VH-VL binders against q5vz03. Designs and how they scored, part 36

Target 1, 156 residues: q5vz03
Amino acid sequence: MVDILGERHLVTCKGATVEAEAALQNKVVALYFAAARCAPSRDFTPLLCDFYTALVAEARRPAPFEVVFVSADGSSQEMLDFMRELHGAWLALPFHDPYRHELRKRYNVTAIPKLVIVKQNGEVITNKGRKQIRERGLACFQDWVEAADIFQNFSV
Key: E = the ipSAE of ESMFold2; O = the ipSAE of OpenDDE; V2 = 0.75 times the mean of E and O plus 0.25 times the DockQ between their complexes.

## First folded at step 17 (VH-VL; framework fv_ixekizumab)

Design r5 (at its last look DockQ between E and O 0.93; V2 from the best seeds 0.90)
Fold by ESMFold2, look of step 17:
Structure r5 (fold): chain C 156 residues (1-156), chain A 120 residues (1-120), chain B 112 residues (1-112)
Amino acid sequence: as target 1 above (156 residues)
Amino acid sequence: QVQLVQSGAEVKKPGSSVKVSCKASGYDFSSYSIHWVRQAPGQGLEWMGEILPIWGEADYNQRFKGRVTITADESTSTAYMELSSLRSEDTAVYYCARDSEEGDWAFDIWGQGTLVTVSS
Amino acid sequence: DIVMTQTPLSLSVTPGQPASISCRSSQSLLYSDGETYLHWYLQKPGQSPQLLIYEVSNRFSGVPDRFSGSGSGTDFTLKISRVEAEDVGVYYCMQSTQWPYTFGQGTKLEIK
């Protein structure tokens, strides 16, 4: 995570800040590019919430998985309302962090919603996370964790 | 019906500027990038740059850096490309195209094209 | 910039016969995610380009199944199993694996 998020801070939907390296260590990380006022984003976000909840929040053995929301919203309040309304209990890059724009360019995000699954070093496992969740559900996580080469056994 | 409709042909003098519009309908304009591609007479296609309207920042082929400005207006679902300091070699048909729903980083819907003629 | 080279630049085909167009890139189009972002377009006379094939081999919705794409790395092929009169025009390959996106120079297909 030092390669793409460095010593940055992330936020929860409750406004708490956490250090990115500590929060993301030894996890498969999904970068989620979306915006509240975009209908396709609103259509997908509940599905991602169900996926995350099943793997992490309500799992008997929580999977090593984290989502970092990279907001394309027009204001911090719009972003926060979106997170509170439809998101799971995952993390976000702060609205005022200009790094949001660097991540969009780094991953060539030309449509939203976009779910980019990355390794600890920021290298892309897949750009098609949205499609894989829609088509394969929880089963797709096994492919992600294997590609990430994380020290942990997990079955879906 | 998904469409991109461009502004009409223009004749310009060297050294002037042109601004081409691209009005989208039938889909969520803000969620998909608009790309600009030009085609000089008898030549192939050249990618100029793109803008993702919800994001508001454009990215450019560096060949055009400093001369091209790409913008989008979400309220009218319209993208614009402005090319300044025109030369005769800028005579071309200019297309707008939408980032594809099927697959990544392809163009599935194209405007009808706008002929810009630069002559003295 | 990645240079895209198409062969041949022109084809003349009898209706009902197959056609094949080659596209070579100056470097591998394999992206870090294991996908290849090579696409094919057709520009019919007097028209805008239209998408035929995306990501090497996927037919875009509404494209007849007589069109197929294949290839990997730096070598790619578009095939038309039976050419029809409506297939005339210029075929372009495009890579979007890296910026700037670049097109091949085009292959003009004509009916004999």
Scores: ipSAE 0.843, ipTM 0.913, lowest interface PAE 0.6, mean pLDDT 92
Fold by OpenDDE, look of step 17:
Structure r5 (fold): chain C 156 residues (1-156), chain A 120 residues (1-120), chain B 112 residues (1-112)
Amino acid sequence: as target 1 above (156 residues)
Amino acid sequence: QVQLVQSGAEVKKPGSSVKVSCKASGYDFSSYSIHWVRQAPGQGLEWMGEILPIWGEADYNQRFKGRVTITADESTSTAYMELSSLRSEDTAVYYCARDSEEGDWAFDIWGQGTLVTVSS
Amino acid sequence: DIVMTQTPLSLSVTPGQPASISCRSSQSLLYSDGETYLHWYLQKPGQSPQLLIYEVSNRFSGVPDRFSGSGSGTDFTLKISRVEAEDVGVYYCMQSTQWPYTFGQGTKLEIK
């Protein structure tokens, strides 16, 4: 089985490099398409940050969840500033990685922000991550985990 | 108020090109794709392509075999559709439409349409 | 390409009576996320199309509750419980599950 991000490397807002395969293993992956200069992205990103913080960053037992930011920003600096200002401590596809464009096409992103919830192999769990977070908060994650069939006994 | 306003009617000769504009207002233009759909006289609707302005890369219906070019200018909130090598069968009303805020991959706002007539 | 087939192509309805339009796709419109991206539009005479129903059964904002959508897989239906004069026009189904997006032929609704 081939992972959606394969042998690619991801980056943090601090510039650290992370191997995608290791970082995303046995996790629900949220592909986050957004851009700093877009008002809807700026409005939603803090909500996603709270969501991620509760599940992963400040959890005693981190949930099997990771966000991978796929930037639609105009430059690497703009992307970095956006991450530092409003993003949670999740990962990002490097700005200069041409795979950003392939991911955009693969998941038919026609509006941002878009949160596509996928398995590690790229299979879609839901295209409506944003809507589900906004409407249900942390409650939607249990559905994602069940759909991913990762941890049957995991409870949010 | 969200709206799309298109450029005026065009009359073109076969073999020429036409460029239709679609000016958006009332929302964040960069965040939502603009789609182009045409309708020949007395006929149905045909999807041509789309562009997400912030991304700047368009997708096309391959049936047009590369004759369509879709662009967007974020500074003016305007999308464009250029159709080259015009034929008589390209005579149609051309619509721009916004990707919906409510439903995914649906069109919630439409322009008023632009008639393009191709005749010798 | 996915072929969308509407039936009937035209219908004449007495005001206050119900109407039903069928839309069939050449292949399943169920997407990998479990959703079905079939939408309905109305184009009134001399106007641009307008969104009525998105994703099979969701009424777009401002659309009267006399409009309803249903279906799954390859078979979909738009129903109007009580047809009014303002409902005159051509109805189109559209799939956006697969590139390229495709429309049905349209169904012309007239008032008797």
Scores: ipSAE 0.926, ipTM 0.955, lowest interface PAE 0.4, mean pLDDT 95
ESMFold2 (binder alone), look of step 17: mean pLDDT 93; pTM 0.954

## First folded at step 18 (VH-VL; framework fv_ixekizumab)

Design w1 (at its last read DockQ between E and O 0.92; V2 from the best seeds 0.91)
Fold by ESMFold2, last read:
Structure w1 (fold): chain C 156 residues (1-156), chain A 120 residues (1-120), chain B 112 residues (1-112)
Amino acid sequence: as target 1 above (156 residues)
Amino acid sequence: QVQLVQSGAEVKKPGSSVKVSCKASGYDFSSYAIHWVRQAPGQGLEWMGEILPVWGEADYNQRFKGRVTITADESTSTAYMELSSLRSEDTAVYYCARDSEEGDWAFDIWGQGTLVTVSS
Amino acid sequence: DIVMTQTPLSLSVTPGQPASISCRSSQSLLYSDGETYLHWYLQKPGQSPQLLIYEVSNRFSGVPDRFSGSGSGTDFTLKISRVEAEDVGVYYCMQSTHWPYTFGQGTKLEIK
């Protein structure tokens, strides 16, 4: 993540801040572009939450996977309400971090919700994370982790 | 029914500006970018730029930067393209198009087009 | 800007016969995710363009299966297995792998 997020801070829905490098090291990272006021975002977010929960939060062996929410919300409060209402226990760029706009441009995000799966160096594994989760469920993660340049079993 | 409906034809003098509207219906306007594409008479297609309404920031083809302004109004589900310092070469049909639901970075729904004629 | 070159620029086809349109890009259209963002549109006389094929080979919903797309890298082809009268118009390829998006110059298809 050194190329795009490594020196930045990320936040949880509970208000904790974390260093991006430490939180994202050796993981497949999904950049999640969405907004609370957009019905398609509200429709997909629970499915992403179920996906994340199955892979990370309730797994016998948590997968090396993290989601970073990149909000298109109109205010910090709208973003926070969205995260508290529908999101899983993943991370976000702070609302006031203007880097949200740089990421939207870097990955040419022209529709939301958008789930961009990236390697540690920010290189795109797939722009089609939403579609793959809808069509294949948990099975799609195997393709992502195989494409990622990360070490399996590092946490053990 | 998903549709994009554009404002009517315009006749403009050189040096003036034109603003074309594109009203969306039948889908979540804020979630999909609106692209602007023009077609001079008897010619091909030229991409001008786009805006993702929820994000509010437009991106422009460098050939038009400084002359084109693209905006969106979420409350009316309407996108706008304004082209300034008009020249005779700007005579064209101007289309708005929606970023595709199927696939990425393609245009699945197009407006009917707005003819802008620039003449002295 | 990526230059998109179509050949032929015009063709006349007897109804029921095949047609083939080539599109060549000045640079590879392969994106880092392994996908290729090359699309085909048809503009029928007096109408707006309509999407036929997205991402090289995927038919858009409602497009007849006589239309197919293929290719990779810099060379792409749209094929119509049996041309019908309603297929008349101008065909455009478009790339969106690279900024800015660019179109080919168009191929006009006529019925003999």
Scores: ipSAE 0.888, ipTM 0.936, lowest interface PAE 0.4, mean pLDDT 92
Fold by OpenDDE, fold request of step 19:
Structure w1 (fold): chain C 156 residues (1-156), chain A 120 residues (1-120), chain B 112 residues (1-112)
Amino acid sequence: as target 1 above (156 residues)
Amino acid sequence: QVQLVQSGAEVKKPGSSVKVSCKASGYDFSSYAIHWVRQAPGQGLEWMGEILPVWGEADYNQRFKGRVTITADESTSTAYMELSSLRSEDTAVYYCARDSEEGDWAFDIWGQGTLVTVSS
Amino acid sequence: DIVMTQTPLSLSVTPGQPASISCRSSQSLLYSDGETYLHWYLQKPGQSPQLLIYEVSNRFSGVPDRFSGSGSGTDFTLKISRVEAEDVGVYYCMQSTHWPYTFGQGTKLEIK
């Protein structure tokens, strides 16, 4: 199977480049569509940050989870500022990567913020990542992991 | 109060174009797609296309074969639908509608509609 | 395109009596995420459509509980437990699982 992000390179808020294939291997992937100038995005991003931090960034045993920010910002700088200000230590598709648009179309993003939970191959686990996080917190991740059928055993 | 207010009725000649506006208020315009749906007299609803303002790219129902152009101006919270090469069968009430906050890919707020009459 | 077929196309109901509208899709509306994006709208006379039910069975905010939606796959139903005068109008089902979005023909509800 072809990975949804394939041979793409991802970036961190610090400008580091990461190979998507390696970074997302055997992980639940959350495609996060958002924009800094949008109030709903700004409101949700901190929540996502807490979610990610609990599962990955500050977890003793990091969960098989990664967020890939797909920016709807107006510029690379705006995107970067957004990431620095409110985002967790997750990854992002580079602003100038035209694949952003393909992903938006592929997952029919008609509102932001949108959190699409997918397998590494891009198969959708749920389009309601935002809702599930808001309503269930960390508990929703167990469902995602189970649906993803990841090789490693993980329990929230 | 969330609302969409559309421009007034239009009377057009065949072959001309019409541009209908949809001004949004009461919410973050940029974050939710605006859909355009038309309804011919006494007929049902037909989805034309949509635009997520923050993204700026529109998607269209291919049945219109490039006659439709949907745009959005975030600075004025206004979406536009332009239909070119008008035909008599384009006579309809045109609605703008907001992508729902509650349900995915549902339309929760609708404009009042704009009657476009195409007649020679 | 997905063809949405509503039945009946019209119905007259005595106030207080129940009503049921069927919507059938030419293909399954089950999306890859396990959800089904079938929605119901009501267009009252001289008004714009308004959302009643989203994703098969969820009542939109402000919609009375006498409205309910059900179904799966290709068969869906909108039910009104007790029809009121304000329920007069044309009901539309809409699918947004498949591109492009498509509506049913509409079902005109009248009061006897």
Scores: ipSAE 0.937, ipTM 0.960, lowest interface PAE 0.4, mean pLDDT 95
ESMFold2, look of step 18: ipSAE 0.882; ipTM 0.933
ESMFold2 (binder alone), look of step 18: mean pLDDT 93; pTM 0.953
OpenDDE, look of step 18: ipSAE 0.929; ipTM 0.958
ESMFold2, fold request of step 19: ipSAE 0.884, 0.887, 0.877; ipTM 0.933, 0.935, 0.929
ESMFold2 (binder alone), fold request of step 19: mean pLDDT 94, 94, 93; pTM 0.954, 0.954, 0.954
OpenDDE, fold request of step 19: ipSAE 0.933, 0.934; ipTM 0.960, 0.960
ESMFold2, last read: ipSAE 0.885, 0.887; ipTM 0.933, 0.936
ESMFold2 (binder alone), last read: mean pLDDT 93, 94, 94; pTM 0.954, 0.955, 0.955
OpenDDE, last read: ipSAE 0.934, 0.936, 0.935; ipTM 0.960, 0.960, 0.961

Design w2 (at its last read DockQ between E and O 0.93; V2 from the best seeds 0.91)
Fold by OpenDDE, fold request of step 19:
Structure w2 (fold): chain C 156 residues (1-156), chain A 120 residues (1-120), chain B 112 residues (1-112)
Amino acid sequence: as target 1 above (156 residues)
Amino acid sequence: QVQLVQSGAEVKKPGSSVKVSCKASGYDFSSYAIHWVRQAPGQGLEWMGEILPVWGEADYNQRFKGRVTITADESTSTAYMELSSLRSEDTAVYYCARDTEEGDWAFDIWGQGTLVTVSS
Amino acid sequence: DIVMTQTPLSLSVTPGQPASISCRSSQSLLYSDGETYLHWYLQKPGQSPQLLIYEVSNRFSGVPDRFSGSGSGTDFTLKISRVEAEDVGVYYCMQSTHWPYTFGQGTKLEIK
């Protein structure tokens, strides 16, 4: 199976480059579509940050979870500022990567912020990531992991 | 109050173009797609296309074969639908509608509609 | 394109009586995310369509509980437990699982 992000490179808010294939191996992937100039995105991003921090960034045992920001910002600088200001320590598709547009189309993003939870191969686990986080918090991750059928046996 | 307000009725000649506007208010315009749906007199609803303003790229119903152009101006919170090469069968009420905030691919807010009459 | 077929195309209902509208799709509307994007709209006379039900069975905000939606795959139903005068109009099902989005023909509901 082909990974949704294939051989692409992802970036951090600090500009570090990360191999997508390695970074997302055996993980639940959350494709996060958002834009800094959009109030709903700004409102949700901190919530996602807390979610990610609890599961990954500050967890003793990091969950098999990664967020890949797919920016709808107007510029790379705007994207970077957004990431620095409100995002967690997750990854992003580079602004100039045209694959952003393909992903938006692939998952039919008609509203942002949008959190599409997928397997590494791009198969959708849920299109309701945002809603589930808002309503259930960390509890929703267990469902994602189970659906993902990841090699790692993780339990929230 | 969330609302979509469309431009007024249009009377056009065959072969001409019409551009209908849809001004949004009461919400973050850029964050939610605007869809265009038309309804010929006494007929049902037909989806034409959509645009997520923040993204700026529109998707179209291919049945219009490139005659439709959908745009959005974030600065004025206005979406536009331009239909070219007008035909009599394009006579219809054209609606803009907003995608739900959850992105459920349903339309929760509708404009009042714009009647476009194509006649020689 | 996905063909949405509504039945009946028209119905006259005595106030207080129930109504049922069927919507069939030419293909399954189950999306890859496990959700089914079948929605119901009501267009009252002289008005714009308004959302009633989204994703098969979820009542939109402000929609009375006398409206309910059900179904799966290719067969869907909108039910009105007790029809009221304000329910007069044309009901449309819409699928947004497949491109392009498509509507049913509409079902005209009148008061008998």
Scores: ipSAE 0.936, ipTM 0.959, lowest interface PAE 0.4, mean pLDDT 96
Fold by ESMFold2, fold request of step 19:
Structure w2 (fold): chain C 156 residues (1-156), chain A 120 residues (1-120), chain B 112 residues (1-112)
Amino acid sequence: as target 1 above (156 residues)
Amino acid sequence: QVQLVQSGAEVKKPGSSVKVSCKASGYDFSSYAIHWVRQAPGQGLEWMGEILPVWGEADYNQRFKGRVTITADESTSTAYMELSSLRSEDTAVYYCARDTEEGDWAFDIWGQGTLVTVSS
Amino acid sequence: DIVMTQTPLSLSVTPGQPASISCRSSQSLLYSDGETYLHWYLQKPGQSPQLLIYEVSNRFSGVPDRFSGSGSGTDFTLKISRVEAEDVGVYYCMQSTHWPYTFGQGTKLEIK
């Protein structure tokens, strides 16, 4: 299956590089558009971190969920500092990867923070990820995983 | 509160350019797109393009591509639309409008409009 | 470009009576995320447009509940249950499901 992020490397806040295909296979993927200099992004990122932590990092059976940060920061250092300060243990496109701009256009992102939930083939499950997390908390993930047609055993 | 304030009316000659400003206040300017919409006399509304200031990229309605430049200055919370090679049919009120905070591709705050008259 | 066709183009209503405005698109406005990005604006005389309804049926903040939106696919309706004098102006539908965004030609609502 061709993956919209295949052939790319993703990075962690600690500098590790991972293959996108391996890291995202059989998962619900959230594309997270944000920037450190924008107060709304800084306000939401901790909420996303709590959401991710409950589903993945601290869950006994981690949910099949991954976040890929698509930075609108002005420099690689701003991006890295933002990730280290406020982000969860999720992944990002490298700052210098021009695909960041292609993703903004592909998903017509007109406001940040924006959380676009996508299937393995890049089709949108919802553009309302931020709103759904705020309104429904962890419960919204069940709808996402069902739409993604992914079988996984996890705990909420 | 939240508002968009546009520059004043302009009268222009055919072949010239006009640059309309849109100053935002009361919200995080960089986080939400500014759209430009025009309304010719006796006509409806026409979307011209948009910019998300934090990203710095503009997207244009292809009807205006090559004549329209949309920019944003984060330091002054001001967006600009410049239309070149003006023709009499470009006479219109030009509005700036903000996308919703969720990015729903709808316009929840509008500027007061700027009349641009292109004559003779 | 997606053509948005409004009917009627003008409407004269006695205060207290209902009003209904139709908007049809040349192509389905259902987006891949399951949402429909069809919005309604009111432009009162001498004013800028203001958002009334977004995504078919959601009333924007501060919009009276006498305004409601409905529809799907290519066929949409704005209803005003009891028209008031302050409702005069031109109503526009707009789609943003497809690039570029396009508006209907407008429906002028007048009080008899």
Scores: ipSAE 0.876, ipTM 0.931, lowest interface PAE 0.5, mean pLDDT 92
ESMFold2, look of step 18: ipSAE 0.872; ipTM 0.927
ESMFold2 (binder alone), look of step 18: mean pLDDT 93; pTM 0.953
OpenDDE, look of step 18: ipSAE 0.925; ipTM 0.955
ESMFold2, fold request of step 19: ipSAE 0.861, 0.875; ipTM 0.920, 0.930
ESMFold2 (binder alone), fold request of step 19: mean pLDDT 93, 93, 93; pTM 0.952, 0.952, 0.951
OpenDDE, fold request of step 19: ipSAE 0.931, 0.932; ipTM 0.959, 0.958
ESMFold2, last read: ipSAE 0.873, 0.870, 0.868; ipTM 0.927, 0.927, 0.924
ESMFold2 (binder alone), last read: mean pLDDT 93, 93, 93; pTM 0.953, 0.951, 0.952
OpenDDE, last read: ipSAE 0.933, 0.935, 0.933; ipTM 0.958, 0.959, 0.959

Design w3 (at its last look DockQ between E and O 0.80; V2 from the best seeds 0.87)
Fold by ESMFold2, look of step 18:
Structure w3 (fold): chain C 156 residues (1-156), chain A 120 residues (1-120), chain B 112 residues (1-112)
Amino acid sequence: as target 1 above (156 residues)
Amino acid sequence: QVQLVQSGAEVKKPGSSVKVSCKASGYDFSSYAIHWVRQAPGQGLEWMGEILPIWGEADYNQRFKGRVTITADESTSTAYMELSSLRSEDTAVYYCARDTEEGDWAFDIWGQGTLVTVSS
Amino acid sequence: DIVMTQTPLSLSVTPGQPASISCRSSQSLLYSDGETYLHWYLQKPGQSPQLLIYEVSNRFSGVPDRFSGSGSGTDFTLKISRVEAEDVGVYYCMQSTHWPYTFGQGTKLEIK
């Protein structure tokens, strides 16, 4: 994630700080753009939480998958409350990190909630992560892993 | 029921500015970007820029960046486009349009258009 | 900016006959995610544009099935299998794969 997040820190809903590179290396990363006061965001977040929990938090073989919340909330407290109320045990950019705005521009996010699935170098695997989870459930992760070159990165 | 309703036609002198409003109803205004597109008489469509209201920051087509200001007011569910230093070539119908609910970079709901005429 | 070139610029079609409109882009519209963000709009006389087709071939809700889109890379086509009187207007392609978004010049469809 050096191209996108590697030198930054991320936070948990408990307030702990983690280094982005250590937390995200060798994983498929989903950038989750959302806000607490937006009803569509509140409607989707529980579905994403179920998806994440099944793949990572409660799996015997946790998938190489992580979510980074990129908040559009109006205050750090609103963001934190949202994470504690509805989110899974994933990570977020700190509220005061201005990189949140750069990521919105980089991925041209024009609607929330938006789930952008990216490779380690920040290239987009799919902009349709929300739709794919709704339509295919856990099955969509296999396509993301293949595109990320995590299991297929061998000599040809 | 999903609608975008724009302010009425305006006649302006060269060198002045105009501010067009776009009132949204029937959906969560803050969650979906509003785009602005103009159409000079008898001509095609030109994308001017966008704003995602919850984010509060606009992005502009460079052709207009120095003259266009796009804003949104969540409390009234209204987006605005202000064009300054008007000249006769700015005579056009100005449309607001909403991005799709999935954010697919296409415009699924359009306002009725606002004619801005710039003349002496 | 990506230049979008439509051909023809106008069509006169007998009702019930097919119509085909071409749109060509100056660069590939294939995005890194494997999708192609090429869309078609219809502007009927005196009206605002309306979305017909998004992402090359997907009909927007409420659009009759006589409309279809196809293509890839730089070459795209909108087809109307049987033109009806209500299909008159100007058709625009738009790309949003590359910033800024750009439209074709339009193709005016008229009934003979």
Scores: ipSAE 0.859, ipTM 0.920, lowest interface PAE 0.5, mean pLDDT 92
Fold by OpenDDE, look of step 18:
Structure w3 (fold): chain C 156 residues (1-156), chain A 120 residues (1-120), chain B 112 residues (1-112)
Amino acid sequence: as target 1 above (156 residues)
Amino acid sequence: QVQLVQSGAEVKKPGSSVKVSCKASGYDFSSYAIHWVRQAPGQGLEWMGEILPIWGEADYNQRFKGRVTITADESTSTAYMELSSLRSEDTAVYYCARDTEEGDWAFDIWGQGTLVTVSS
Amino acid sequence: DIVMTQTPLSLSVTPGQPASISCRSSQSLLYSDGETYLHWYLQKPGQSPQLLIYEVSNRFSGVPDRFSGSGSGTDFTLKISRVEAEDVGVYYCMQSTHWPYTFGQGTKLEIK
């Protein structure tokens, strides 16, 4: 079982480096495709932030969930500013990592923002993460966990 | 109003190239892919390729053997489709279309079409 | 490439009567996310195609409820409960589950 992000390193909004394999172990992974200069991305990102905060960042028992930002920004600085301004405390693929382009192609991203929910191995749980969060809020996460077949028992 | 407005009809000689434009308005151009679809006279629809403007990378139907180049200019909200090495079989109406917001990989807004006639 | 086969290729319908168009794919259109990316378009005479149904059964905005889509796997159907004069045109199914996207041959609907 190979992680979709393999042995790559992820970054935080503070510049810290995180090993993807360790960070995403036994978690539902949300690949978040977005860009700062795109109004739809700016509108949705705060909603995703609240979603992530409730499940992970400020949860007494963090859910097995992680967001990996795959930036479509024009520069590393633009990406960083976007993360600092509106993003939650989730992870990001480094701007200069060419794997950003491969992921976009792999999941056929034709519009942003897009939230692709995947298993650790990259298998798609749903392409409709954005829609599901907007329509159902935290309730959609239970479906993702069940679909992911994670080892730990978790209920929202 | 969301709309796509394409450039005018073209008449080209075999072996030449044509570049059709598609100007978007009424929405965030950079956020949604523009697709190109053509239709030969009296025939069906054929998907040619797409580009997500914010990303700048285009994807193509390999049936065109690399003759198609799709680009996007975010500053003018305009997508372009260039077809080279034109042949009579390329005579068709060419459409640009926007990817849907909710139902991904479907086309909800279409341009009016651009007739490209290839004749000697 | 995925071959999309529509039947019939043409039909003439009396106004007020129902119509049905079939679309079959050479492979299953069920995607890994559990969705099926089969869509229906209408191209009215002298116009650009317009989206009618997306993902098998969802009516696009502004599409009358007399239009409905159904199906799964490789077999799909577009139904018009009561055909009207404005429904004249060519109907296309399209799949976007597999690369590249492909269309059916089209079905020409005329009024008797």
Scores: ipSAE 0.920, ipTM 0.953, lowest interface PAE 0.4, mean pLDDT 95
ESMFold2 (binder alone), look of step 18: mean pLDDT 93; pTM 0.954

